# VHH binders against Polyisoprenyl-teichoic acid--peptidoglycan teichoic acid transferase TagU (tagU): the designs that were tried, part 1

No score or structure here was measured in a lab: all are predicted.

Target 1, 284 residues: Polyisoprenyl-teichoic acid--peptidoglycan teichoic acid transferase TagU (tagU), of Oceanobacillus iheyensis (q8enf3)
Amino acid sequence: LIYNQVGAVVDTMHSPLSRDSDPDRQKEINQLYKEKDAVNILLLGVDERDGDLGRSDTMILLSINPNTDKMIMLSIPRDTYVNIPGRGMDKINHAYPFGIVDGVGGPDLSVQTVEETFNLSIHSYIRVNMEGFQQGIDAVGGVTVNNAQAFSTGGYNFDQGQITLDGKQALEFIRMRKQDSRGDLGRNDRQRQVIQAAMNEAASFSSITKAGEILDILGNNVQTDLDMDKLQTLLTNYAGARNNITTMEIEGHGETINGIWYYIVSDEEINRVNSEITGHMQEQ
Unless a header shows other numbers, all headers, positions and changes below count from the first letter of the chain; Kabat numbers aren't used for antibody chains.
F, E and O are the ipSAE of ESMFold2-Fast, ESMFold2 and OpenDDE, as the mean of both directions, binder to target and target to binder. V2 is 0.75 times the mean of E and O plus 0.25 times the DockQ between their complexes.
[cut] marks letters that were taken out.
Atom coordinates printed by the task and the answers are left out, and those that the model quotes come from them; centres of patches stay.

## First folded at step 4 (VHH)

Design S01 (from s07 with L105E; framework vhh_surovatamig_d1)
Fold by ESMFold2-Fast, scan of step 4:
Formats: C-alpha cells, structure tokens, sequence
Structure S01 (fold): chain B 284 residues (1-284), chain A 122 residues (1-122)
C-alpha cells in the first residue's frame, strides 16, 4: 500500500517540462541517472501573494556528483539581471511568472533562463511553495541543526548548539540575516544546514516508512519532473553527497536601472560559475 | 510606472525627532514587504528597517533599535519611519524601498525612491 500510495502521489506531483517530449533529451537524462553520473537539479521556491502569479523567490542549483560524493549548492540571486527568452532583459525570478503568462510553464522558462545564463545543462527541477517547505519539515519530524550563534527572530528564540526546528521555526531560521554578524554567509550556512538536515531525514529509515504520509501532505505544494525511478536513484545513489555540500555564491553588485534594483553579474563571473560547476561534474 | 516618494526629512538637533513618510503608487502596496535604507555622505547604502505586508513583522539594524519605529498604512499606500533620539551618525539620505519579499530571503530591494535628507547637527 505504501508503494502504491507513494507511486500515485509522485505521479500527481510529476510535472514534466515541455522538452521531455524530445525522446533524445529524455534518453540523455535517463542515462545520466541510470549510470550514476553527475546531475544538475534546479530548486525553485515560490511564494504567492493576492493578485500575483507568484515568483521563483528561491533559485538554488544543486550540482550532485555521486562519483566524488560531493554537492555544490549555488544560490542564484533572484534579482540577477538576465535575458529571459521571449521577454528580454529582466530579473531572473520573473522567468517563472512570465512562463505561466506565456503558456510555456513557470518551471520551463525558469530552467531555460538559468541554462542560457550560465551555459549549463539542468537535468531536473523541484518546485516547492512556502506551505510545502513547512509541511515537509513537519512531516519528517523536524530538522536538527547546529546553530553557530544564538539569535531571536519571527517571535522565536534559537539557542546556540544543536537545536531541532519545526516547519515554522525552520522557515524563520533560514530567513534571518539581520542579527548575524556574518550577514549573507551566515544565512547561506543556515540554508545549507536545513537542506542537508532535510536530506538526512528523507534518507533515514523513519522517513522511508512514512513516505506515503509525507507525500500525501505535500500534494500540490511540490512539483517536479523527477519520476519515481529517479527519486529512488537519488535516495539510493546520490544521497551520500548531502554530507559534502559546498555553497557557491555569485559575485556581483547592485545597480538601479530606471528605478528598478538589479543584481549585475559580469561575463567573467558567469564564466567562473560555469567552469566551477562543469569541473565539479567531471570529477571522478 | 512604479513610484516611491519620500518626505519628512530636515535639519534637527541631536536628541530630536523626525517622522519620514513614503507615498507609493503604480503597484499593489499591501502585497509587498517595505524597507527604509540610508546613505551617509561618502558611504554606501545601509539597511535601516523592514516591515512585512500587514505590519506584524518588523526588523531593525542594531544601531537604531529602540529609537526608530517602522510602520505602514495600506489604505493610504504609505510607509513611515518615526525617528527618535537622533544622533549625528544618523545623518543620511533616507530611501523608501520596495522589497521583492521571499519566504527564503527577504532583503532584496527592487525599487527605491529619490530619497529625503536627514541632517542631525547643532
């Protein structure tokens, strides 16, 4: 029943990209997972407001190499000034709602925009909203992190050392920057810790025995082009990389163009990001 | 045409108070987190305070905690900064900023106003 329920829920969450109708591309991606090759997965966090279609508020590229058991987590600033196919120069996080409006799909245009910006292949995506993040954390029984510095935010107190976070606490933990002397580096470390802890819980025996319950809770709050075979392969063959996560940042500067703030990234920095990700994927 | 227009700046003595206002137009004001940022002469932009959509969450830079209060009036599409116990180091151009709020990151600003000058001097 668990197997049947897990398969049915994953099929409900399964939302393939339009490129998946290309048999050559699908064969390429399927072979990468089958052969346990390095893969790039784009994580999209979306938040909806009344009257808005939502935006990809969070864009993280997960580059996973099962041969080295290493993962690079690249946070893409949502205000990055990029060419969005069919729309021209705009913020990278606008690709998601533009894809919806233009009928090509939010994940579709987001993936294409990231691929063209960094000249990288993205093999899969996972889209999650705020509710899905919180419910996912709660469903696995919370996440345990090692907090470097005590702080208070969002009405919660986070003690120094090993602490266990529920979904609401995890959300506030990853958002806090103002009270951290490390600034963005501290927030990136907290985001890495929560993602790593969530992967640890997902890979554990307790999470596996509750798979059907967890997926039922997530429902429409998660969308992905990963099928059951790919998800199983990730948990079995790629999950070791969760213990060796390196966070990569994109260097740039803020600039206001016609009253609108953008994060400007040089061609040199784009090339550096491409080279580091490509080098990571080619390691044996 | 998204616009933010600040007002309320001026010259005050140390220990004095000022209330800054920001009038928003061209977007659904109630849907956005809003911030005040400042730029002192010859220095870069410094974040001062942030407020969420309904005003239930507020954050401040340590140097202004207990002295400044951020607030908003969604019906009037206005953002405010009440500044008390002003110090010489608070001298800056103050900007109203729209935040492209994220459940993952909440500190990005996609629109700023023209600014209003606050000078704290005797």
Amino acid sequence: as target 1 above (284 residues)
Amino acid sequence: EVQLVESGGGLVQPGGSLRLSCAASGFTFSSYWMSWVRQAPGKGLEWVATINQDGSEKDYVDSVKGRFTISRDNAKKSLYLQMNSLRAEDTAVYYCARVEGSWYEDDYMDVRGQGTLVTVSS
Scores: ipSAE 0.014, ipTM 0.358, lowest interface PAE 7.1, mean pLDDT 80

Design S02 (from s07 with M109F V111Y; framework vhh_surovatamig_d1)
Fold by ESMFold2-Fast, scan of step 4:
Structure S02 (fold): chain B 284 residues (1-284), chain A 122 residues (1-122)
Amino acid sequence: as target 1 above (284 residues)
Amino acid sequence: EVQLVESGGGLVQPGGSLRLSCAASGFTFSSYWMSWVRQAPGKGLEWVATINQDGSEKDYVDSVKGRFTISRDNAKKSLYLQMNSLRAEDTAVYYCARVEGSWYLDDYFDYRGQGTLVTVSS
C-alpha cells in the first residue's frame, strides 16, 4: 500500500525524454540497467529566476561502472561553446531554455547537445533547481564533508576538517568563491564531496516510508527519466561506486565573441574526454 | 539587445579614490546578480566583486576587501564600484559583467561591457 504511494510520487516526478518513445532505444537503456552495465547520467542544476526561462547553471556527467565500483564525475562548464541542434553555435547551458522554447524539452535538448558534443551516450538525466537541492540536503538530515581549507562566504563560516552542512550551507559550500587557493579544483572537490555525502545518506535508507517522504518533498523541484525500477537498481547495484569517485575537468580558455563570453574547448580535448569516459565504461 | 556601458575610469595617484559606474539596458537588471571584473595589461581576467539582485549580498576578492564597495541602483539600472586607497596593482581595465546564473557567482558571466581604464600612478 505504502509502496504504491511511493511509486505514484516517483511517477509524478518522472519526465521521460522524447527519445523514450523509440522502443529500440528504450530497450537498449533498460537492458544496460538490467545487465548492470556502465551508465551515463546527466545532472542538470537549473537556475530559475524572474524574467528568465532558466538555464542549466550546473552540468555534471556521472559515469557509473558497477563492475569496477568506480564513478567519474565530469563537470561541464556552462559557457562551453557548442553546436546546439536546431540553434547553431551557442553556450551549452542555453540548450535547456532553447529546448523549452522550441517545444523539444529542456532536458531533451540538453542531453542531445551533450551527446553530440562529446560523442557519448547519455542514458538518464536528473534535473534539480536550487530549492530542490536545499530541500534534498535538509530532508536527509544534512551532509558531512571534509573541508580542505577554511573559508567564509554567504554569511557562513566553514571550518577546516569534518563539518556538517544543512541545505543553505551546502549550496554556499559548492558555489564558486575565490577564497580557495585551489580555484576550480577546490570547487570541483566540494561538489564531489556533497554529491558523495548525499549518496551515502540516500544509500543508508532502509524505510520505504522515509524514502517516500523525501521524494514527496522534492516532487516539483526534481525531474528525471529514471523510473522506480531504475532508481532501485541504482541503489542496490550501482551505489558502491560512490566510494570511488574521480573528478574530471575540461581544459579550455575564455573568449569573447560579439560581446558574449564563451568557454572554448578544442577538438583534441573533446576527444580526450570521450576516450576517458568510454575507457572507464568498458572496464571489467 | 543586452548592453553594459562603463564609465568613471581615469588616472589617479596611489591612495586616491575613483567611482566606476555601469549603465545597463536590454534586460531586467533587477533580476540579475552583477559583477565587476578587471584585466591588467598582459594578464588574464580577474573577478573583483559581485552583488545580488537587491544588494543584500556582496562578495569581494581578498586583495580589495575593505577598500572597494560594490553597489547598485535598480531604479536607474546602474551598477557601481567605489574604489578607495588605490594601489599601483589596481591598474587595469574594469568591466561590468552580468552574472549568467546564481549557482556560481565569480567566473560565469554571459555579457561584459567595453571596459573603463583605471591607471594608478604617481
Scores: ipSAE 0.032, ipTM 0.438, lowest interface PAE 5.8, mean pLDDT 81

Design S03 (from s07 with D107Y; framework vhh_surovatamig_d1)
Fold by ESMFold2-Fast, scan of step 4:
Structure S03 (fold): chain B 284 residues (1-284), chain A 122 residues (1-122)
Amino acid sequence: as target 1 above (284 residues)
Amino acid sequence: EVQLVESGGGLVQPGGSLRLSCAASGFTFSSYWMSWVRQAPGKGLEWVATINQDGSEKDYVDSVKGRFTISRDNAKKSLYLQMNSLRAEDTAVYYCARVEGSWYLDYYMDVRGQGTLVTVSS
């Protein structure tokens, strides 16, 4: 049956964090989804190479409040200079490979590092590689975005205005920075547009058969601690927040330490990030 | 241990040429995008050029387009920057940099070398 097929694929993608062995933490997280409370989900875009475990090149915190029908997308710069538990001061995206090497798990150490850095609870994670991103976009039939200014990158030309992107084009669209006068602001806008458009396409599926086909395509290219019940709850009760996305940035400055460039964030800015996310989650 | 070692800098007259080299070790060089970045006296880091894994895709800052050429030799684990028609404004310390990850083609570096000084003056 289709349900059994979808369940088998979800079980393949389902990779619970080591902290899920803590019954009290598991109960807390389960209660949040059951009661349809605000949740924080960490998106990890990873890149793996021969002889290298990969890095979380993309780190996005999705703070979703179904009571206000609002979502905050916080882009965390991969080079942010942070304390990684057990490893000391390093780039935040190094938490992923360190977690693998140390046997605690890439998502595990990444989640712990984000929680410790911003003093925020992360309730779930989704890890996707480049192949999974492209396949996901293709599986939903592509995404349509409203491009603010024309540019070319990765062998593609992106016109101003409404354009439709396949998986390869969508990846290059979100990766472009050099030819955008808006710099990081432009990239964050493009990233929001693609994620929002993908959510809109996914939400348009009214068939469990189509959902099963998408999950089969994604397979091992996506890992998450979300089980079928939580995924269903997100699609039925939290999906409306996709229509009210606010992007949030972390202010800092670049600094080179021992030949390595880092993004330095003040304690004041970390406290601002914490306060804005916490306030968002507590809204009616 | 990841290392990048630059060479080829020096003093040249305006209109002259230099070829910078970077020797990489301690990582799978052919799997990474590589960049050249520079820092003029008293200024911040400025991206100059980037090259993809196989050399089929290259990007340059507008001020050096048509004058500089980035290239790589994966068998030798080496990155190069051919600098022609040099101007006084090109005076800077030039750094070889590994571009971490491939999701974002930013000039953000996880590793850079010690640099090589290029002075354009008569």
Scores: ipSAE 0.017, ipTM 0.443, lowest interface PAE 7.0, mean pLDDT 81

Design S05 (from s07 with V99D; framework vhh_surovatamig_d1)
Fold by ESMFold2-Fast, scan of step 4:
Structure S05 (fold): chain B 284 residues (1-284), chain A 122 residues (1-122)
Amino acid sequence: as target 1 above (284 residues)
Amino acid sequence: EVQLVESGGGLVQPGGSLRLSCAASGFTFSSYWMSWVRQAPGKGLEWVATINQDGSEKDYVDSVKGRFTISRDNAKKSLYLQMNSLRAEDTAVYYCARDEGSWYLDDYMDVRGQGTLVTVSS
């Protein structure tokens, strides 16, 4: 009964991509999870509070290899100048609202754009808004991180050492940069620590009932093409990779084209990213 | 092409001063927050100072507060870092960076120039 309740809740968050109507592609993706092969999951953080359809201001590719227990976390700059299928050259974060307007789906066009840009297969996606991030952290009981340097931001004080953060504190913790002597490195470390700590808390749940409580809280604030079987597989077989996370960034430069600023990435750099992710996935 | 060209680095004795300059081109300079970041030999990148669009708001890493002053000239599309009372620990390559600000799980990479080397040694 409890299992059926969790399955029903996941189904309310479950939003398959249009490509999942292709039986060959669906079979291929299902086989990867069943065989515990490396998978690529696109994490989309959307800001829906600016009065429009939201943009994917956060785009992180999670490349998970359960055979090596390693994960690559690749941050894709939101202003990256790319060809968006059906729309032409634009910022990569515009794929999300364009997909909604064009009836393709925000996650659908975002996934397709990332796949075509980097020549990589993306097997699943998770879309979360800021409310979903905060609620997710609260639902797992907060996250405990080892803060390297004390600081204050957003009306909160973050002590040095081991601290426990609720959802609102975690959001401010990952957004702070300017008061950290490590700058971007400090921010990247905080983002990694929060994601890792959230994965640790999720992986610690031994009960279907606890999983159901989390999914109930997230509701419409999370959208994913992961079904119950894939979610269970990730928690049981892929979770070890949370202990070995390598962050990657994309090298490029800014350029203004027709009054709009873009982040320009060379074909050589795109190929480097492809090679590093592909090599990671093939590692045994 | 967006370009940031740093200059003004060099060898200076402890207690000395240097003024770094950054010439910006290819974008609307006055619309962006600008930062100075540095990388000491064998170390990671460290944020040093930030200035808002009109220069009314400035922030510094604690180790340089009271010693360094960030400023900008929007008419000249230039960013400056006045460095006083220099210490051996200030030895680094200094980069001019455009501050794009990422709000959520995305550490947007700031645009950086080629950098200018500052060596503080007796």
Scores: ipSAE 0.013, ipTM 0.194, lowest interface PAE 8.3, mean pLDDT 79

Design S06 (from s07 with S102K; framework vhh_surovatamig_d1)
Fold by ESMFold2-Fast, scan of step 4:
Structure S06 (fold): chain B 284 residues (1-284), chain A 122 residues (1-122)
Amino acid sequence: as target 1 above (284 residues)
Amino acid sequence: EVQLVESGGGLVQPGGSLRLSCAASGFTFSSYWMSWVRQAPGKGLEWVATINQDGSEKDYVDSVKGRFTISRDNAKKSLYLQMNSLRAEDTAVYYCARVEGKWYLDDYMDVRGQGTLVTVSS
């Protein structure tokens, strides 16, 4: 009964991509999870406001290899200048609202844009808004991180060293950039620490009742194309990879084109990203 | 066509005041967080201040807190920066910038205007 209740909540959050209507593609993805092969999951942090106004401010590719128990966390700069299918050259984070406007789906166009930009297969996605992020952190009891440098932002003081963050504090912690001499590298390190700490807390759950409580809290604040079977497989066979996370950056430069700032990535750098992710997935 | 046009810069004595304005067009201004950023001679861009859609949330770099006030008028599609107690270190080209989303309030490089020069000198 508890299982059926949890399954129903997961199905409510389940938002399949349009490609899931392709039997061959669905079979291919299902086979990867069944065989416990490496998978790529796109994490989208969005601020979705009545359709057209949402943006995927956070775009992180999680490349998980259960055979090596390793994960690569690739931070994709939101301003990356890419071809968005049906829209042409624009910022990669615009794929999300364009997908909504065009009726193809925000996650759908975002996934397709990432796949075509890096020549990588994306097997699943998880979309979370700011409310879902905060609720998720609170639901796991908070996260403990090792802060490299003391700073204050959003009305909070973050001491150097081991600190425990609630959902609101965790959001401000990952937002801070202006006070870190490392800039984006420092923010990516903070994102990795929070995501890793959240996964560690989630992996410590011993009861289906706790999982059901979290899903009830998150509701519409989280959307994913992961079904109950894939979620069980991730928790059972892929969770060990949280203990070995490597953060990956994309090298580029800024340019302003017709008053709009873009992050420009060379074809050479795109090929490097593709090669490193592909090599990771094929290991062992 | 998305456009931001800054005005109000000039030469001012230390301790003086200036009010910068930014006129927005080509997008739904009231739906976006907005920022002021600056670039001092020979330096990179520095974030100065951010304001949310309705003005209920404002953030500032520590060096200007208590001296600068960011505000907006959504009906006029305009962003403002009131700059008081100006110092030589505030000398820079000031840019109005559109912030996309709410996850990264200080990532100011979405849409930027041509800038307005503020020189604080005797």
Scores: ipSAE 0.032, ipTM 0.450, lowest interface PAE 5.9, mean pLDDT 81

Design S07b (from s07 with G101S; framework vhh_surovatamig_d1)
Fold by ESMFold2-Fast, scan of step 4:
Structure S07b (fold): chain B 284 residues (1-284), chain A 122 residues (1-122)
Amino acid sequence: as target 1 above (284 residues)
Amino acid sequence: EVQLVESGGGLVQPGGSLRLSCAASGFTFSSYWMSWVRQAPGKGLEWVATINQDGSEKDYVDSVKGRFTISRDNAKKSLYLQMNSLRAEDTAVYYCARVESSWYLDDYMDVRGQGTLVTVSS
């Protein structure tokens, strides 16, 4: 039999969570994908540039239901004040570097913290750094977005309306300084537009082999616990949900505690988030 | 204990110059992007400038480009803002801020110092 290039590339990027050593949990997650049930995937954008340990500065929960062909994209504010297992109260994005320092893994502690905070099951994760984000956008040929308001940052001018972005421009587009009157809502809208546009470009690939060539370019800039079988299933059975994305925000307020700014979320709001995601997953 | 201490503010005439300093302690200064932010009387916080860990990348709000220069000295754990060609509109309390995220350089201010007042008036 012929050696599969995509399988080799995926194995290189494949970084299973510690819980995946449990055969019963592996079987449970595998059955969800095989039976085409709703799945929750945690997307982590990490700040690992220039020797930093990394923080999950972008935390997005992708809740995908192939039975309704709908996806919820939940933006989790990186400064959310939460209990991090083994570390106590801190910002949710600190789970990533704490997991590295404690030897349990950045994605591991991040997934556990999100699960315990929202009382939800996370079935898979995808971790990407800034280099991987830029290379990914370039690899799909760039992304076209509809910019709500003109602005300039990072040496680039972004016109209002439809604009096409390469990887460097896309990074600056989502990094924009506080010149947006919509604040975080505007940032989340830009992140959604870029991610959705990238998914649309990726979904245009006619084969898993082409997707594997892209992954090879990304190298260690992307890590995931998705194996080849799960990736094939996502491309074949879940990809249609990219056309029906609902964004979800978490309501809260800013508060400075001992000189550090946090985003404070009530238990009621956490319960609302849980109910919305759970209802979405159970819909048929 | 994380601390940021700003200094260097004062009264200056339009067209004048000031150099602000920020002394950092209690964290690995060289591992963080750093920012200057300001608050004019009766207004909200406005981001002014950001610098990466080694000083190779710098960004500014449009209104200060060409007039202000952000810099850092990692050995001294210090952040600076050189302000030239000052305008009445630059009147504000200036704060030193630790940037938590290299992805999102000015969105959330991790640690804010007590500030230093800059008044540009004749």
Scores: ipSAE 0.122, ipTM 0.498, lowest interface PAE 4.7, mean pLDDT 82

Design S08b (from s07 with S102G; framework vhh_surovatamig_d1)
Fold by ESMFold2-Fast, scan of step 4:
Structure S08b (fold): chain B 284 residues (1-284), chain A 122 residues (1-122)
Amino acid sequence: as target 1 above (284 residues)
Amino acid sequence: EVQLVESGGGLVQPGGSLRLSCAASGFTFSSYWMSWVRQAPGKGLEWVATINQDGSEKDYVDSVKGRFTISRDNAKKSLYLQMNSLRAEDTAVYYCARVEGGWYLDDYMDVRGQGTLVTVSS
């Protein structure tokens, strides 16, 4: 009769999420992939600092249109002031741990919060922790990026120009303490470069069996509602979009409410984001 | 209510030392990375130092490295900044800040205190 927070976390990681158990919703999503329609995938990078819980420090919406071979990558600021279903106004990245605590699932509440905030459908998600990120980069053989500005962090030196990163170096590259003259724009650029480079390496695999072997190695460090059939479809029909990525930022301002700093986004900007994504998805 | 309260600022001569303290309340202090940031007169906010949840990882802006030491006491819910060999350019309001997340260690602070003024002047 007593709710077990630890048990809820384990069940969320090792059993189908509540959304995945809805046959009508799954049929709808399966049809989109089968028809090679545009899809929205939410990428969640979580910090599992207290072991059983995490916060979604990284939130990126990948909007992929296989008919145009174009992708939009929308970086969602983690401190965006939003209504979280069942919890009220809070930071968007708090949806993940609230979902775990409330027994609805971290990815489930995160997806629902993003959907309601932007009035968009999210068809799939990928959740990765820091260990899974490092293992994933290593499993694809590393990533090559074009570094705009030389810097040093985490005991590593990152030269300007083309550099190849292993998993540990890639993590430090995206976690860089604010030594970049471009600030948050530089960090977002590095994050997008690593993701694009990882997609390029993954797209070099012609076999779904190889992709499955990598996922097996990553184990609990990666969680997704993408089955092997959807992964195969992404690799064969959607992968071309990685070569045509448009990045989007959300315009807003900082504001302190009851002692807590939030990123405030206007309804007009929310509507702009919705219109850009929806227009992208409808292109032929 | 989430709250950070700084203390320990004051007037000190160049080459002197000060120890800043920050008392945290209203959240699980031990679960967060914490930072010190400062704002010099007429300038923007500058990150100074960051410490992870258990104090095993610490980072500093180059200009204070070797002079400043960040530390924390999770049992007392307190953050500290030991400042040695102070320079005139260290004059600023110093803020204790909560850092949310572990993927990005230098992006914006979600909670900041009222600040404590440090003046380095002869």
Scores: ipSAE 0.130, ipTM 0.538, lowest interface PAE 4.6, mean pLDDT 82

Design S09b (from s07 with Y104F; framework vhh_surovatamig_d1)
Fold by ESMFold2-Fast, scan of step 4:
Structure S09b (fold): chain B 284 residues (1-284), chain A 122 residues (1-122)
Amino acid sequence: as target 1 above (284 residues)
Amino acid sequence: EVQLVESGGGLVQPGGSLRLSCAASGFTFSSYWMSWVRQAPGKGLEWVATINQDGSEKDYVDSVKGRFTISRDNAKKSLYLQMNSLRAEDTAVYYCARVEGSWFLDDYMDVRGQGTLVTVSS
């Protein structure tokens, strides 16, 4: 990774969505953070390959309510069969590269697709690649998790109980699936633990300046529409919700259409997801 | 059209060897992680082996480690599974699968072939 700190051409972590050109929408979102209302943040984990623009292989919705100090973490299956605006029916993770190709932006089309699929407002996004995840964990000094059962993967041994992970270890910890009898449920639990532990370390920072210095080091590996004011608000007013995380899953089934496997979610299940998220956001 | 076509299955005696092949078309083969998965009669899908884009990273389920070797030829758009010291419990339909090189979901299959049957019996 190449990064020039002193102001030659450099990509920034702060990358506003195209909808931010709408002053009414931007004002609405700014007001939510200022008044400490519930917000929805979309986490996009992207896989970048040689000759490929990447796909949002990980899509996690964080619904944060500072009035109840509760957070819902919703994992959205990457192969969910959805209508992508301008492209038609396809996998939800294809919205990211389609947005790039069509000139509207990867995060832009991804956010719009999630909003239209679940009839929910997404107020902000955070996009990370594999390098950004590892650098982020290293930048906060590592994460401490409580490992449910011992296992070995990626050349590392993960003991049962409290263990401290650097960026490389944290990546292998969240990716392990084949040795866990719970399969994807075990992986989701490990992802939740790492995200929670990272938020705990971030919340320990004494100033937004320190947090900003760390994010600047991450460069193009992290992109977000969160500005420094919103980031400060999240660290001071929303961070309490990290202690009360409920994971949420989307029920569906697999179907192969024209040789391609998709995760099919019923309209009833989409409505259930919408109702649970909106109910969470409105709770006092 | 994205397509994966497996071949090389058949009847083999315990202790024997078999080489499975998978021909890919309709996508940039060299940009994807690839996997072999299998389904024994009356059982669910079991992951067997995965290989990254250039073949520098390989992973196997413990029961086949040291006996099976996954490999790929990007110029030929082909994936292979060399199976040695075969056991009766290796009897299954073997599927070639495209795995996007996801750092969170790298063992998830978005395209699978029709499969090739391997029977290990005396």
Scores: ipSAE 0.015, ipTM 0.345, lowest interface PAE 6.7, mean pLDDT 80

Design S10b (from s07 with D107S; framework vhh_surovatamig_d1)
Fold by ESMFold2-Fast, scan of step 4:
Structure S10b (fold): chain B 284 residues (1-284), chain A 122 residues (1-122)
Amino acid sequence: as target 1 above (284 residues)
Amino acid sequence: EVQLVESGGGLVQPGGSLRLSCAASGFTFSSYWMSWVRQAPGKGLEWVATINQDGSEKDYVDSVKGRFTISRDNAKKSLYLQMNSLRAEDTAVYYCARVEGSWYLDSYMDVRGQGTLVTVSS
């Protein structure tokens, strides 16, 4: 793996992609939000280690259609074997640190890699580290989820049924896999529940002052190309889709190539993903 | 370039103990979560234990909790698995694995070593 040893890269929360220097692309994206059209947002959960650059541990594509009030949440396996522009075949989660090293930007190369892999347009991104995730959950007052089965992890006990989680508990809730009979499917369900619950809490904010306070708290722990106008539009016009989330997974298999394990996805499966997302976005 | 070399396996009686070691080279060891995974004869890979960069967070598969202890020495670039109260069911080839990221304690393994065989039998 290629890592920059200059320490954790800390960006301001409002960090536009390099493509935002293209007036036509920026206008196109702004118009989608203004027209309340379907949008694709890439969520990047990064692991920022002391003395090391982050990697995108979590990669989730949110495809939101406000005309149908439906959302697809696609979990992209971080070890997916893909062509990274300028770098060649590697794990998809390496796009983030490669983008930083190459001067393109972590989110920039990650977005481009996802776009080229699935032949989809990504209109915005949100990058969050573990601290930002915890602070975000705490800032909305915690999240309430309906836990399918009781389990214990990270020194916490999670009862079955309705439970309220603070930031630390929410992080442990989504990290657990080994005690879930559903494996990755169970983790994806927990991630969906937390994201949905966080959206429910955020949508309850009737004041832009509360939104501003949360953004100030998150600081450098969240990086996004969403400006205040787009965030407001998402809360007022797209929030209904949080009530109709369909989770989507990518089928593949594990394979070790030259001593490195990868998640291999067929061209047929990539085309299926593209077709389902595209069809979702075009639905009226 | 990147290498993980396991050692310490062998034949042991039920109830016995073994300490496995993994020597890492070719990468910044202290920046990675590390795991032990195993493969019993005729079965798939099973995750055993994971440790974060500084050793402050550890996690185990339920069948080994209280019996196995994962630890690391970043100065020596080494990972360890202390195995106590061994059972016949623990018989497997044990692999040292580099874990990318820290959001998932049992996430995908990168750069698995050649393994070390542990046989628990009378």
Scores: ipSAE 0.036, ipTM 0.459, lowest interface PAE 6.1, mean pLDDT 81

